# Designs tried in a protein design chat: VH-VL binders against Peptidoglycan editing factor PgeF (pgeF). Part 2

Target 1, 264 residues: Peptidoglycan editing factor PgeF (pgeF), of Synechocystis sp. (p74606)
Amino acid sequence: MTMGDDLWGWQNINGSPYLTCALLAPWPHAFFTRAFYPQLPEQLITYLDPQGKAFRVKQVHGDVTLTATEIGQTPLAPDSTHPPADGIISDAPHQGVWVASADCTPVLIGDLIGKRVAAIHAGWRGTKARIVPKTIDKFLALGSELKDLRVALGPAIAGEVYQVDPWVALEVGQSVQAVQKLATEEQQWDHLSTMVNPPVLPDAEPEKYRLDVRRINQLQLLELGFAQEQIAVAPHCTFQMEELFFSYRRTHTKEVQWSGIVSY

## First folded at step 3 (VH-VL; framework fv_canakinumab)

Design v11W (from c06 with heavy chain Y107W)
Fold by ESMFold2-Fast, scan of step 3:
Structure v11W (fold): chain C 264 residues (1-264), chain A 125 residues (1-125), chain B 107 residues (1-107)
Amino acid sequence: as target 1 above (264 residues)
Amino acid sequence: QVQLVESGGGVVQPGRSLRLSCAASGFTFSTYGMNWVRQAPGKGLEWVAIIWFDGSNEYYADSVKGRFTISRDNSKNTLYLQMNGLRAEDTAVYYCARDLTYDSSGWYYEGMDVWGQGTLVTVSS
Amino acid sequence: EIVLTQSPDFQSVTPKEKVTITCRASQSIGTSLHWYQQKPDQSPKLLIKYASQSISGVPSRFSGSGSGTDFTLTINSLEAEDAAAYYCHQSSRLPHTFGPGTKVDIK
């Protein structure tokens, strides 16, 4: 099988395409495309589970993941409808957990035995702050076992086009333990740019780099002890696939697509 | 022509409130994070607060946290700073400044490339 | 918070002379350091971004270097119009912090 390609399939609802991942087949789930805009999670969940209740958060590009129960218990700030967080874990059946993206990586997770699911919004800042590993720690604290988890890293801006400043590439790269333990920044740059499937790519513009945020998240998961077979990485680029995805880097507009997964 | 113009400064007594405005023109205001930076007379620059391009998040310097509120109205291309519980140490020229990055994919605080002219706030009895 | 220190505090220099200003960070900030020029009664102006990147419209005599904790701003051949205060600023972590400034005056 190829890296990610054989696991990802296009589906259709009333002529509108959405993406699914074979690793998440046990759970109703979707990485929705721009074709579903402006539908919100409360409408989109009806395509996945008519009995489902949708949960979402005010995404702040941080490292906080809340359970569905914790969302309901969090006091709201003035003029806010949702608590600030970037990840959600289900803690009952028929709970759909959702994240919005337009370049940032939507991460969907399911527990084969414990039956809980999660959705995480992982942009470069959340990735630097290790939101995905912190969410995995929360799964374990709730009773999940690492071997039972399946993780899909969905459509996001690809490393081949994600131009960033040096400090972004370096600080996101330093979130990987193997990189952080190297003695000098020169050694860290060398490792990030020469390892297999390097997360940092050269850029033609001087003093710029290309960053693969999905690859960094994959490396973080592998460091936690995940097997390669437990992780699916989408080959789809939100910036390059204009017909299918919104991309903030491309248009600088506020439209987003939603990704969600429903517990049972 | 890219411009930022501050207004609302003046003389106020300790403990009172003042609201500053910053009017933006010549660029797509809704795609940029915005900062407030102040400078006491004869002193250096001190960062005050930042607000994201869409108003979804903000951060404050410890010296003003709980007293100042940064906000924006993207439909009016205007940034605001609500200053409550003013103290003598808040006396400064207040600048609004545009963030270097306009990318919502996680770039929030890169530096400041466009600055307003400043508006003077004097907290005095 | 990250503390920035600058040296020298003040210098009075002859026109055409080379000027160097240093900025040191209390912890590593990569290349997330920017330099600003402020003339009396004027707003700050961005001179150099990300330690060494040039800004359109800024004369080529201004250059920056450094990474980690140690940074330098160089004015290769000082002109009369360069009399100003110069500030370094880090964008690596919130809160943003500025150096205390270096005042450059013409003899």
Scores: ipSAE 0.013, ipTM 0.434, lowest interface PAE 8.5, mean pLDDT 89

Design v13H (from c06 with heavy chain Y109H)
Fold by ESMFold2-Fast, scan of step 3:
Structure v13H (fold): chain C 264 residues (1-264), chain A 125 residues (1-125), chain B 107 residues (1-107)
Amino acid sequence: as target 1 above (264 residues)
Amino acid sequence: QVQLVESGGGVVQPGRSLRLSCAASGFTFSTYGMNWVRQAPGKGLEWVAIIWFDGSNEYYADSVKGRFTISRDNSKNTLYLQMNGLRAEDTAVYYCARDLTYDSSGYYHEGMDVWGQGTLVTVSS
Amino acid sequence: EIVLTQSPDFQSVTPKEKVTITCRASQSIGTSLHWYQQKPDQSPKLLIKYASQSISGVPSRFSGSGSGTDFTLTINSLEAEDAAAYYCHQSSRLPHTFGPGTKVDIK
């Protein structure tokens, strides 16, 4: 399922809304809204698993995913108490893995058989660098099988409003192997703007484009061999849904919402 | 402590070259776009150049295009400005400045929040 | 390129008086306008970002407003340490550009 309101449901804790995805029903998980600010993962995990331990990283818009064990083995970022990375995979029960967002796509993944979960921070830079495919490769290296994985791409800035410079649209588009293999940039632009559900849309402002980062990540997953039924894409836009989500593009402030999933 | 420290300034003759360095510490340098901004004696601020976080793109003010080259080495947390064909009008204090990047912003060139102390370049006439 | 103009170019103000500095852009820049303070022999410091957003550590007497082409920086009650040059800067389009500056001095 490439998009479906039937997969996405609103839940409440003490009147504060959060979002869940039916594909991830086996795991305690949430895409939390701005209503939970300024609570951090260490507090939010108690709503999902009172026995759970929260894991988070210093997000750097790169392509590195660490296991929970590797987080303890990785040097800290210069300005943080956490190591630099943009994805986390669990490697034991009762581990909650968390990513922050305010427009970038939070990606939550569960393995139905291998009993591991992941959270990924996928903005345009991480998407260009193929962090989601690299995280899937790491699942496979740890013993997971592709057919057992379920992926939810959560609330993010929608393609309909995400105005970008041409170079951003082209470089992110080139992360899709079908695009990258085309001989000329002219052919790449044509493919990105005319394919089914195109990830690059024209903008009213001259020499600007609109970019659907969630669509690019979906295309990367499909190229890896995922069935569409294994992928859920949220219809929610962080920029347009002001009452529910922080959006850096809208306000240029540092407030974030958190998304997390807990292994069992 | 977040810091930017410029070095490499000095007195040079017209037509010569000079390379400025900007050493970054206390933050993840590789995730931020970086700017060079200059200020001639007794004058206002003039933007010179920007380089993207990964070094993949650069932009220059028209006054320096073809003569100046901005570059970075993320493994050394260092920003550079190679200045060729120096002219008297290039005399200025040169500042490096960090782009106003946020972890969830999606991209940059969004203002400047951290500035170095500047390094003086004097081109004798 | 986008040209920024500032007014006034200079003002000498009595302590505790209100100071208003205007910045005008040659074309619409939304709210991508930032204000910097520069004291003599010091580097610029970010004072207000995105037209109106406060910066941690900057006194509350500084405020910004505006959108599109017209922007204002206000110092509600001028203190001695506020004697400085003030610059507007647009980040809406490359190349980035600065206004020519406004010098504020104490009577």
Scores: ipSAE 0.108, ipTM 0.639, lowest interface PAE 5.8, mean pLDDT 90

Design v4P (from c06 with heavy chain L100P)
Fold by ESMFold2-Fast, scan of step 3:
Structure v4P (fold): chain C 264 residues (1-264), chain A 125 residues (1-125), chain B 107 residues (1-107)
Amino acid sequence: as target 1 above (264 residues)
Amino acid sequence: QVQLVESGGGVVQPGRSLRLSCAASGFTFSTYGMNWVRQAPGKGLEWVAIIWFDGSNEYYADSVKGRFTISRDNSKNTLYLQMNGLRAEDTAVYYCARDPTYDSSGYYYEGMDVWGQGTLVTVSS
Amino acid sequence: EIVLTQSPDFQSVTPKEKVTITCRASQSIGTSLHWYQQKPDQSPKLLIKYASQSISGVPSRFSGSGSGTDFTLTINSLEAEDAAAYYCHQSSRLPHTFGPGTKVDIK
């Protein structure tokens, strides 16, 4: 599935590279690289919209998406100045919504007609819990139409290198409804490993698998009725592109890069 | 600040049961995997059990499998270890310990960066 | 299960001398090995994570190295406060396992 190779472009600010997606061209947006560390969303938004206000959450690898207004109404996480959630949807102009990653998939979404945007932090746990479909449901509840949404799945750890235990691969795979409907786990494994662009790959180590979390999120979107042309999947691997991205799997350090999109 | 406090230890007769608790504060408990580790008097550290951040999976050392049950209540920020069929060999200080990994990498069963003070369990007649 | 062995079992060292503790795994564990310090009547303290990564608040005289099956903890210049038991721990596979420990005393 080569729907996305022509959509991704490198940009530069003061010598520091960041990534954009043509599918999101109507909105100021960026998938920032490690070159921007340790800048936070409140500073990074000035590169996208000088009038913009940045919104972020305490990411907890769950399935909750909050609107910008709901962020102000939600109790703070015990060890944070932000409420616990893993996605944010704008509900006014000039709102920048941001997620941090170092292997998990940053998902940026824009509504061409409704003009609202979203950012989602989708690791294996959030993907298993279907945070992206739940966020789409929230767009629809706010008045968006599926045909007007554009989704970019940004730089994340690639399936070729993301070694996981069997139960992680199977449970994340089961989040795809077509997989869950299969009668046996044997049939589910077969489907996940033999379908076109399989999200589960064999590993050299016994009782280990490699998991493509971006592919699972893409499959969830396709199940909702998205056309392939509405979805862009970045070819960039955070683990393998060391000079450009932080990767927790590679270094086990807490540095992150930010991805954000601003409503208009 | 970040703290783990164990309770529930004491002297118990062989074959009896005991439940240990570990109260967490100062961090988002529901995003961390949690471990129980024990240490017999004058001996080294022995890993006992782990429970995933959401309680969806757990794993036990062979020495306690079938007798001990690890559980958690994220609404109360509390970890538990239900110890059944206690033996003299279970005599130890029991520590709860937080997994260092709560992030975008995947699993929760890597290391221990915060430890409680321990609670002593003595199994004797 | 993965078995960890440590050497030496016991080391008595003069202050300011270098201490080297070795941990060996029965099978490859990549860099998923961590080191802990335990002083008498205290809880263990994480000293080095993922074979070689430093921990905030831990003196720079402590360092770790290794990958695969062979790992080393080094104390470059022993201080009196470093008298403790040192344990390696692997997180590569369940069940987690600890080494038997190395006791470091001051002469």
Scores: ipSAE 0.044, ipTM 0.609, lowest interface PAE 6.7, mean pLDDT 90

Design v5E (from c06 with heavy chain T101E)
Fold by ESMFold2-Fast, scan of step 3:
Structure v5E (fold): chain C 264 residues (1-264), chain A 125 residues (1-125), chain B 107 residues (1-107)
Amino acid sequence: as target 1 above (264 residues)
Amino acid sequence: QVQLVESGGGVVQPGRSLRLSCAASGFTFSTYGMNWVRQAPGKGLEWVAIIWFDGSNEYYADSVKGRFTISRDNSKNTLYLQMNGLRAEDTAVYYCARDLEYDSSGYYYEGMDVWGQGTLVTVSS
Amino acid sequence: EIVLTQSPDFQSVTPKEKVTITCRASQSIGTSLHWYQQKPDQSPKLLIKYASQSISGVPSRFSGSGSGTDFTLTINSLEAEDAAAYYCHQSSRLPHTFGPGTKVDIK
């Protein structure tokens, strides 16, 4: 069973589908589907690297990324066995870094030369706060070079169905530097709605918009100097593909799917 | 374990000011939108204001716009409501309330799942 | 703003009787409608979310239904502890608005 042509391909384990990205081929990785629920990262990593250790955080929709070592040094969230963060970067071999999603964008990153990997949970809040650029800054501080990074933006709620209020669309849009520098909010709206592959789409309902959070994250990466061929954006919508993905917008339930990548 | 505790209510004269506080515990305060809702004696619930999880935006009911200011200090896990130009019709029990959980949703200012015990504000001459 | 209306204003029922409360919105709100229970001298408590979704710890005798503009809260067999005011609330658009409430008393 194959559902992706170019960069994205469907794989199968014991009849259960999961998604991979060709840009991340050097690393064991997967964007798992709902078929793997309720398996946790500690179980899922055995499909990718039997010797791997899984790392995860208490996701809080913020902008903090921790290294695997920092996770062990950071105080636990009040009601969790994990520290609060929304991104993880590996700092040793055989470390699997994982994020959960049900509409928010899972971002997986690999460094071809430095061999470190990252997983980021990027919903609209984290995207507004520029978690992906901040994680890239952390890669650079650890010795990575931009040209060696490969980024995959996985299955998430598509712009065509993600209805939001104007202030959400505008504030998330303002996280893009080119937008933020425009003199008026009117100019910012014009840019976000008329640019190539616009991240803000019209909605039939008055005073509502549709927001493409993956497109905003892609724009943030392009502004940092990434080449288009270093970035893969999944065409898969978690809201519309209900047989494959959980979606909070669709059901308002707590089930999630996991995405992870393992260092070597 | 999850709790919201309001304080700062009392009796105040018309035209004066009062500041309410709401102390949060048992959850990651910085990830939730927060509301103030009031209830006049013997009357129903009336929504007053909301503040986003990061304090970047707020919205007010028309009845309090320009007089009330909602704010938060995420480092202290505390929500505030500064009430200026108080009127007799502002007499009510004021509740702070947490937006419904945003686990993987990332957007919604949804229903209110956790409420404080309320603090009474009486505006009288 | 979206106006919510509730019916009835007041209902006094014998124990074990079925109670039905309706909430109507002035414009379509999808399923962004929530129900709260408020007992005397207590804060409101979330009872049903998104028109029909149950809340952990809330007895199964409480159920909700509806979409668009018409919503219903049902208590299949009223218990003494259910004497309270019940409020609907819409979260589809700011400002948030509440219905005027329905008071349920047990004889």
Scores: ipSAE 0.071, ipTM 0.635, lowest interface PAE 6.5, mean pLDDT 90

Design v5Y (from c06 with heavy chain T101Y)
Fold by ESMFold2-Fast, scan of step 3:
Structure v5Y (fold): chain C 264 residues (1-264), chain A 125 residues (1-125), chain B 107 residues (1-107)
Amino acid sequence: as target 1 above (264 residues)
Amino acid sequence: QVQLVESGGGVVQPGRSLRLSCAASGFTFSTYGMNWVRQAPGKGLEWVAIIWFDGSNEYYADSVKGRFTISRDNSKNTLYLQMNGLRAEDTAVYYCARDLYYDSSGYYYEGMDVWGQGTLVTVSS
Amino acid sequence: EIVLTQSPDFQSVTPKEKVTITCRASQSIGTSLHWYQQKPDQSPKLLIKYASQSISGVPSRFSGSGSGTDFTLTINSLEAEDAAAYYCHQSSRLPHTFGPGTKVDIK
């Protein structure tokens, strides 16, 4: 298994491109591009599983992951269409779980033995709140084992272009336990900026940094005991690849692309 | 319907304290950064403070640093501004305003799209 | 802090005429500039976001342009209800800062 571009492949439906990951080959899945806008999960699932039912949530940049059953059991506030959460985990066959993004990291997960899948919306806020580790804890509580899980971190705004204020970089970095355990913020900055594949990059503008949110999520997974071979990180940047992806940082519009995965 | 409703304004003597409240409804309060902006009688808008969506960080205008404290209670959908050491130059209408944030921005401040009706604070000469 | 300046301070305009308001930033802010309208005894209302993006419910006669340090708000054909103060605001860096405002009145 190679890390990088070899894990990721472009597919087409009627000339419209979408991305897949080899680690998730056992499950129907896709990281859809802007070419599929304005189709919603209820339509997009038909490309993956004609028998599938789509599940989605009202994304609120928090740390809550709901099962498909919990989504159905959650009372809706007046004028709401979906319950608030940022992750979904399947608990029956033929359930497609979906998240929307336009810079935030879509995370798709599959369990090789338990057959459950998950989709997570992980922007910097959710990453700081450790939504991905919390979702893994939920997999374990449902009977999954770490060794059977495969994780793909999809197209998102790349660290090379994601300019942030220092506190954003530091707070997101502090979500990594190895960083948080360091005695001083000076040591935390040094570690985040000098480690292998550093998640915090220098910026030409004074008092600004660039943040690799996908790298932080990868570090959180590695801390949980995942092997590198269980994790795929997309090399695709939503900001830089404008023909393929919507990017809020680039356009400040509400258009999104969807990523989803379907359980057996 | 998205709404912000402010309360707590009034007449107060210099050197004293006052606490403003802003009640939010019609949106998921816990996902938005919140601002306080003031306007002295007949003058323009002046930004006062921001608090992040989760209450983890705040930032203040230099004119109020050390005297004002912004806070929030996400369980009550309420924003607060604790104003200490009030001065005549703090006399203004105080607005709470919601951050102009969308899901994919990944940032804690973007601008202001929803404003309260304002509450008048008058600090006696 | 980033300082915003507006011109003109005051403008009295005949109905149906074009109004142009300029906002200049002391340093580059990309497109992180927003325009607000404030009528007497009312709260500010967002008119234009990110220099040029329209807001639902705001009449199409309002438009914005610019990037970097120079920005313009245009009211293509002034209506009576447009008599108000107009403010630019930058969200590029904390602290947030506003321009001093431009008052538009009807002749």
Scores: ipSAE 0.015, ipTM 0.562, lowest interface PAE 7.5, mean pLDDT 90

Design v6F (from c06 with heavy chain Y102F)
Fold by ESMFold2-Fast, scan of step 3:
Structure v6F (fold): chain C 264 residues (1-264), chain A 125 residues (1-125), chain B 107 residues (1-107)
Amino acid sequence: as target 1 above (264 residues)
Amino acid sequence: QVQLVESGGGVVQPGRSLRLSCAASGFTFSTYGMNWVRQAPGKGLEWVAIIWFDGSNEYYADSVKGRFTISRDNSKNTLYLQMNGLRAEDTAVYYCARDLTFDSSGYYYEGMDVWGQGTLVTVSS
Amino acid sequence: EIVLTQSPDFQSVTPKEKVTITCRASQSIGTSLHWYQQKPDQSPKLLIKYASQSISGVPSRFSGSGSGTDFTLTINSLEAEDAAAYYCHQSSRLPHTFGPGTKVDIK
């Protein structure tokens, strides 16, 4: 699906492309491509804000979002120099918050009035666990208003190619309240596969489905009361756009690209 | 660093029960699916069961379905295998194994990258 | 269930020789095939993941190839420490299944 193409633009630094979203124009931000590998957030932030400090976490496919201050207060993950979490919210100016992906959805958020920003790593497990709604709850607890938030769902594996087990499709789908409230699994499957822009697509292989994780996250945001105009969904597929993005499904390798946004 | 340690094996009569434990350390246990794999003396590897990272789903080999129950306690970083109705053919070294997990897998299972040392279960009259 | 077959079942090899082990799946599994090494009285160790992807700490003499139904594990120059059983394993569909194993001894 190409809906939202007009919001997304390619930028370039010394011949290396990166993606930006017009909805996030107030904040320095980027969805970096594979061209920037192996640069880490501490280096990449200098392209966005030379005065900025980079924050990142040990991504564990969970539902925890930490503020920049909480990162310094949280015990480190085993075998890591960073605490375990999958989202970060800024709580001061000049803080860059970063997530890594190679098919999972990077979600960047900005608060037009409160000036705080967030980055979330939303794979299928995090999406099932409702990390994006939980992060929105944290924005509200910090004083943000829903109407002031702008959300961009970046390059990720597209539903057209993301073959999954039935359990993954159903359980991720059940994270949507409109789906969960349906009386039977049969009704849940029907709804997920026949609704407008269905997040579950048929697969040629029996007992397999294709799942649009970005669409599920968009549905979660709409259920929270976001207007369509507050949400941008990238049309870019990490699996299909091989020259621009790493994709675990395609290569089964550990290389990632980074997405980040900086507060002011 | 990363470690899995099985316990609970022993000698047991046919028809009886045993509960195996697998203690995990050095990694975030709650983010990984976990497997039990067994190996009869002098034979090859046979997969037994998987439990997903959050304990929400399990799957069993047909040979143990209805007799064995896999479970986990993420607050204790521990995996369990409750074995009921034990038979002579269940005699094996039982390994717990961490499922290879990656962000975008789309599956509840991948491969097995970390294995415990195994615990021997002998079912004999 | 997906059945995996391995060839050969046993191979006795002179040190420094090349060893090739084949694994065939009863149906297409893409690249969802992994190789394990098991030395006597030890637990299995992951050697190659997703048909061809290297594992940190595994010597470069080990390599994997293949897709679909036909897969190969290669040891380019056998060392004494490589005497072990080697197993293929598919993760394409539940139940997980393993090949019957290939035992590699040194002469």
Scores: ipSAE 0.227, ipTM 0.693, lowest interface PAE 4.9, mean pLDDT 91

Design v6W (from c06 with heavy chain Y102W)
Fold by ESMFold2-Fast, scan of step 3:
Structure v6W (fold): chain C 264 residues (1-264), chain A 125 residues (1-125), chain B 107 residues (1-107)
Amino acid sequence: as target 1 above (264 residues)
Amino acid sequence: QVQLVESGGGVVQPGRSLRLSCAASGFTFSTYGMNWVRQAPGKGLEWVAIIWFDGSNEYYADSVKGRFTISRDNSKNTLYLQMNGLRAEDTAVYYCARDLTWDSSGYYYEGMDVWGQGTLVTVSS
Amino acid sequence: EIVLTQSPDFQSVTPKEKVTITCRASQSIGTSLHWYQQKPDQSPKLLIKYASQSISGVPSRFSGSGSGTDFTLTINSLEAEDAAAYYCHQSSRLPHTFGPGTKVDIK
C-alpha cells in the first residue's frame, strides 16, 4: 500500500520518531511510535500543546464515541478509571483526544471550520460496527459540515499480512453498503476481492483470507460523500515495521503506541 | 478481582436438559470471547464451545453439535450453556473460560487466561 | 482438527530436579500454543502463553519454547507445589484442542 505517501512525514523529538499527516497540519497531532513507550497521553500532549488537557477512554472495540464533556458524565468501565468507548470528540479548545493501538487503525479527524477534533480506535470489530461513520454523524449533529472534515487513517496492520477467518472478512466487508446490497454472499466475496484496491486478499492457507481494515474504513467514508482529497491512508504497517511500532499480531504483548490530536 | 462463577450443575437423567450459567465480574465482559470446557472425572480437558464477544458467532465441538447451545447476555455479564439430549458421556465438571485476548490481531480465539471454579453435571439414571 | 500429543503421560521426579514436558501438533500452529497447570480439585491455570511468554505471578522456574509443531514446557527446579497435571492447548484453529495431559508427582 502506497496511498497517502506524499501526505505523511516523519518528525523527531529528542531522537524519537513520530508520524504526522499534511491533511491534519492545522492541528497539533501525532501518530507516536514505540520509541515513546511508556509515556501516556498526559505526558505526550506536552509535545503538542503545553496548554492542552488529555482525554482518553477504556477501549472496548465497540462503536461508541464520547465528547470530552460526556467522558466526565459517563460511568467508569468495571476494571478502569476511564469510561468505555472507542472514540473521542473535542468540545472546547486545547483538548487533546487520544487512542492507543498495536495493529488497530488509529483515526484522527479535524474540522477546519468548527475547530473540533476526534480520535477513533478502529479495529475489525469497531469497523464492522461502523464506528467511523457513527462518529461522523456525531460531528454533523454538533454542527460540523462534511466538506470541512479531514480524516487520517494511521499506522495499522496492513492487509497484506492480516490473516483472518472467512467470517471476519465477510462481516467486516458487509459494513460497506455497496457490499450489503448484493443478493448473495458469493457476490459479496467476489466484489470484496475484485474491486479496485480490494479490501479482501487471498491467503496461501486454505479457508483463510487477508483483510485491509484501513481500506474498509476508507470505503465507509467515501460512501458518506467524502472526497478522496479529504482522506489520507497511511502506507505504514505496524506488523512489518517492528523497529517503529508495537504489533499485537507479531508479539501478543500489551505494549501500545498512542495517536492524538489537539483542538484549538 | 476478575472472576467467573459457574452455576446450574446437578444430577439429571439421560435425555433431559440442563442450563448452565457463568457470572462474570471485574472486567469488561462484552469485549471477550468466552469458552466452555469440560472435564470428565479423572480425565483430561475437552473444549466444548466458544461464543464471540458480541454473540454474533458460535462454534461447537462435534460431540455436542445440535444438542448444546452457547449464548450470552452482555447486559448481565453472563454466559450460558443450554444442554439438551444429555448422555452419560456428558458427565463432567464444566468450566467457563475467558479467551486470553479477543482483539484485532485476527485470531479471536486465543489461550484461556481466566477460568471459573467449575460446576459438576452428572448424567445418570 | 489439530491433534496434540504430550510426552511423558506420567513423570515422578525428585525435588529440585528439572522437568521437561513435550507437546507435538499434527500440523503447524506457529506459536499459538499455551500451557496450563491443574492441581487436584482445582481449575486449570494459565502458565505460559504463545509458546514462550511468561504470565504475571507464575514463578520464573516455568519456561516454554518451540514453534510450528514441537513445543516444550520446562520446570527448571521442581518444588512440591508443582505436583499437578500439565496440559498444552492450541488456539491456531477451531476447534480448540488440548493435549491429553502430563501428570507430575514428587518422589
Scores: ipSAE 0.224, ipTM 0.699, lowest interface PAE 4.4, mean pLDDT 90

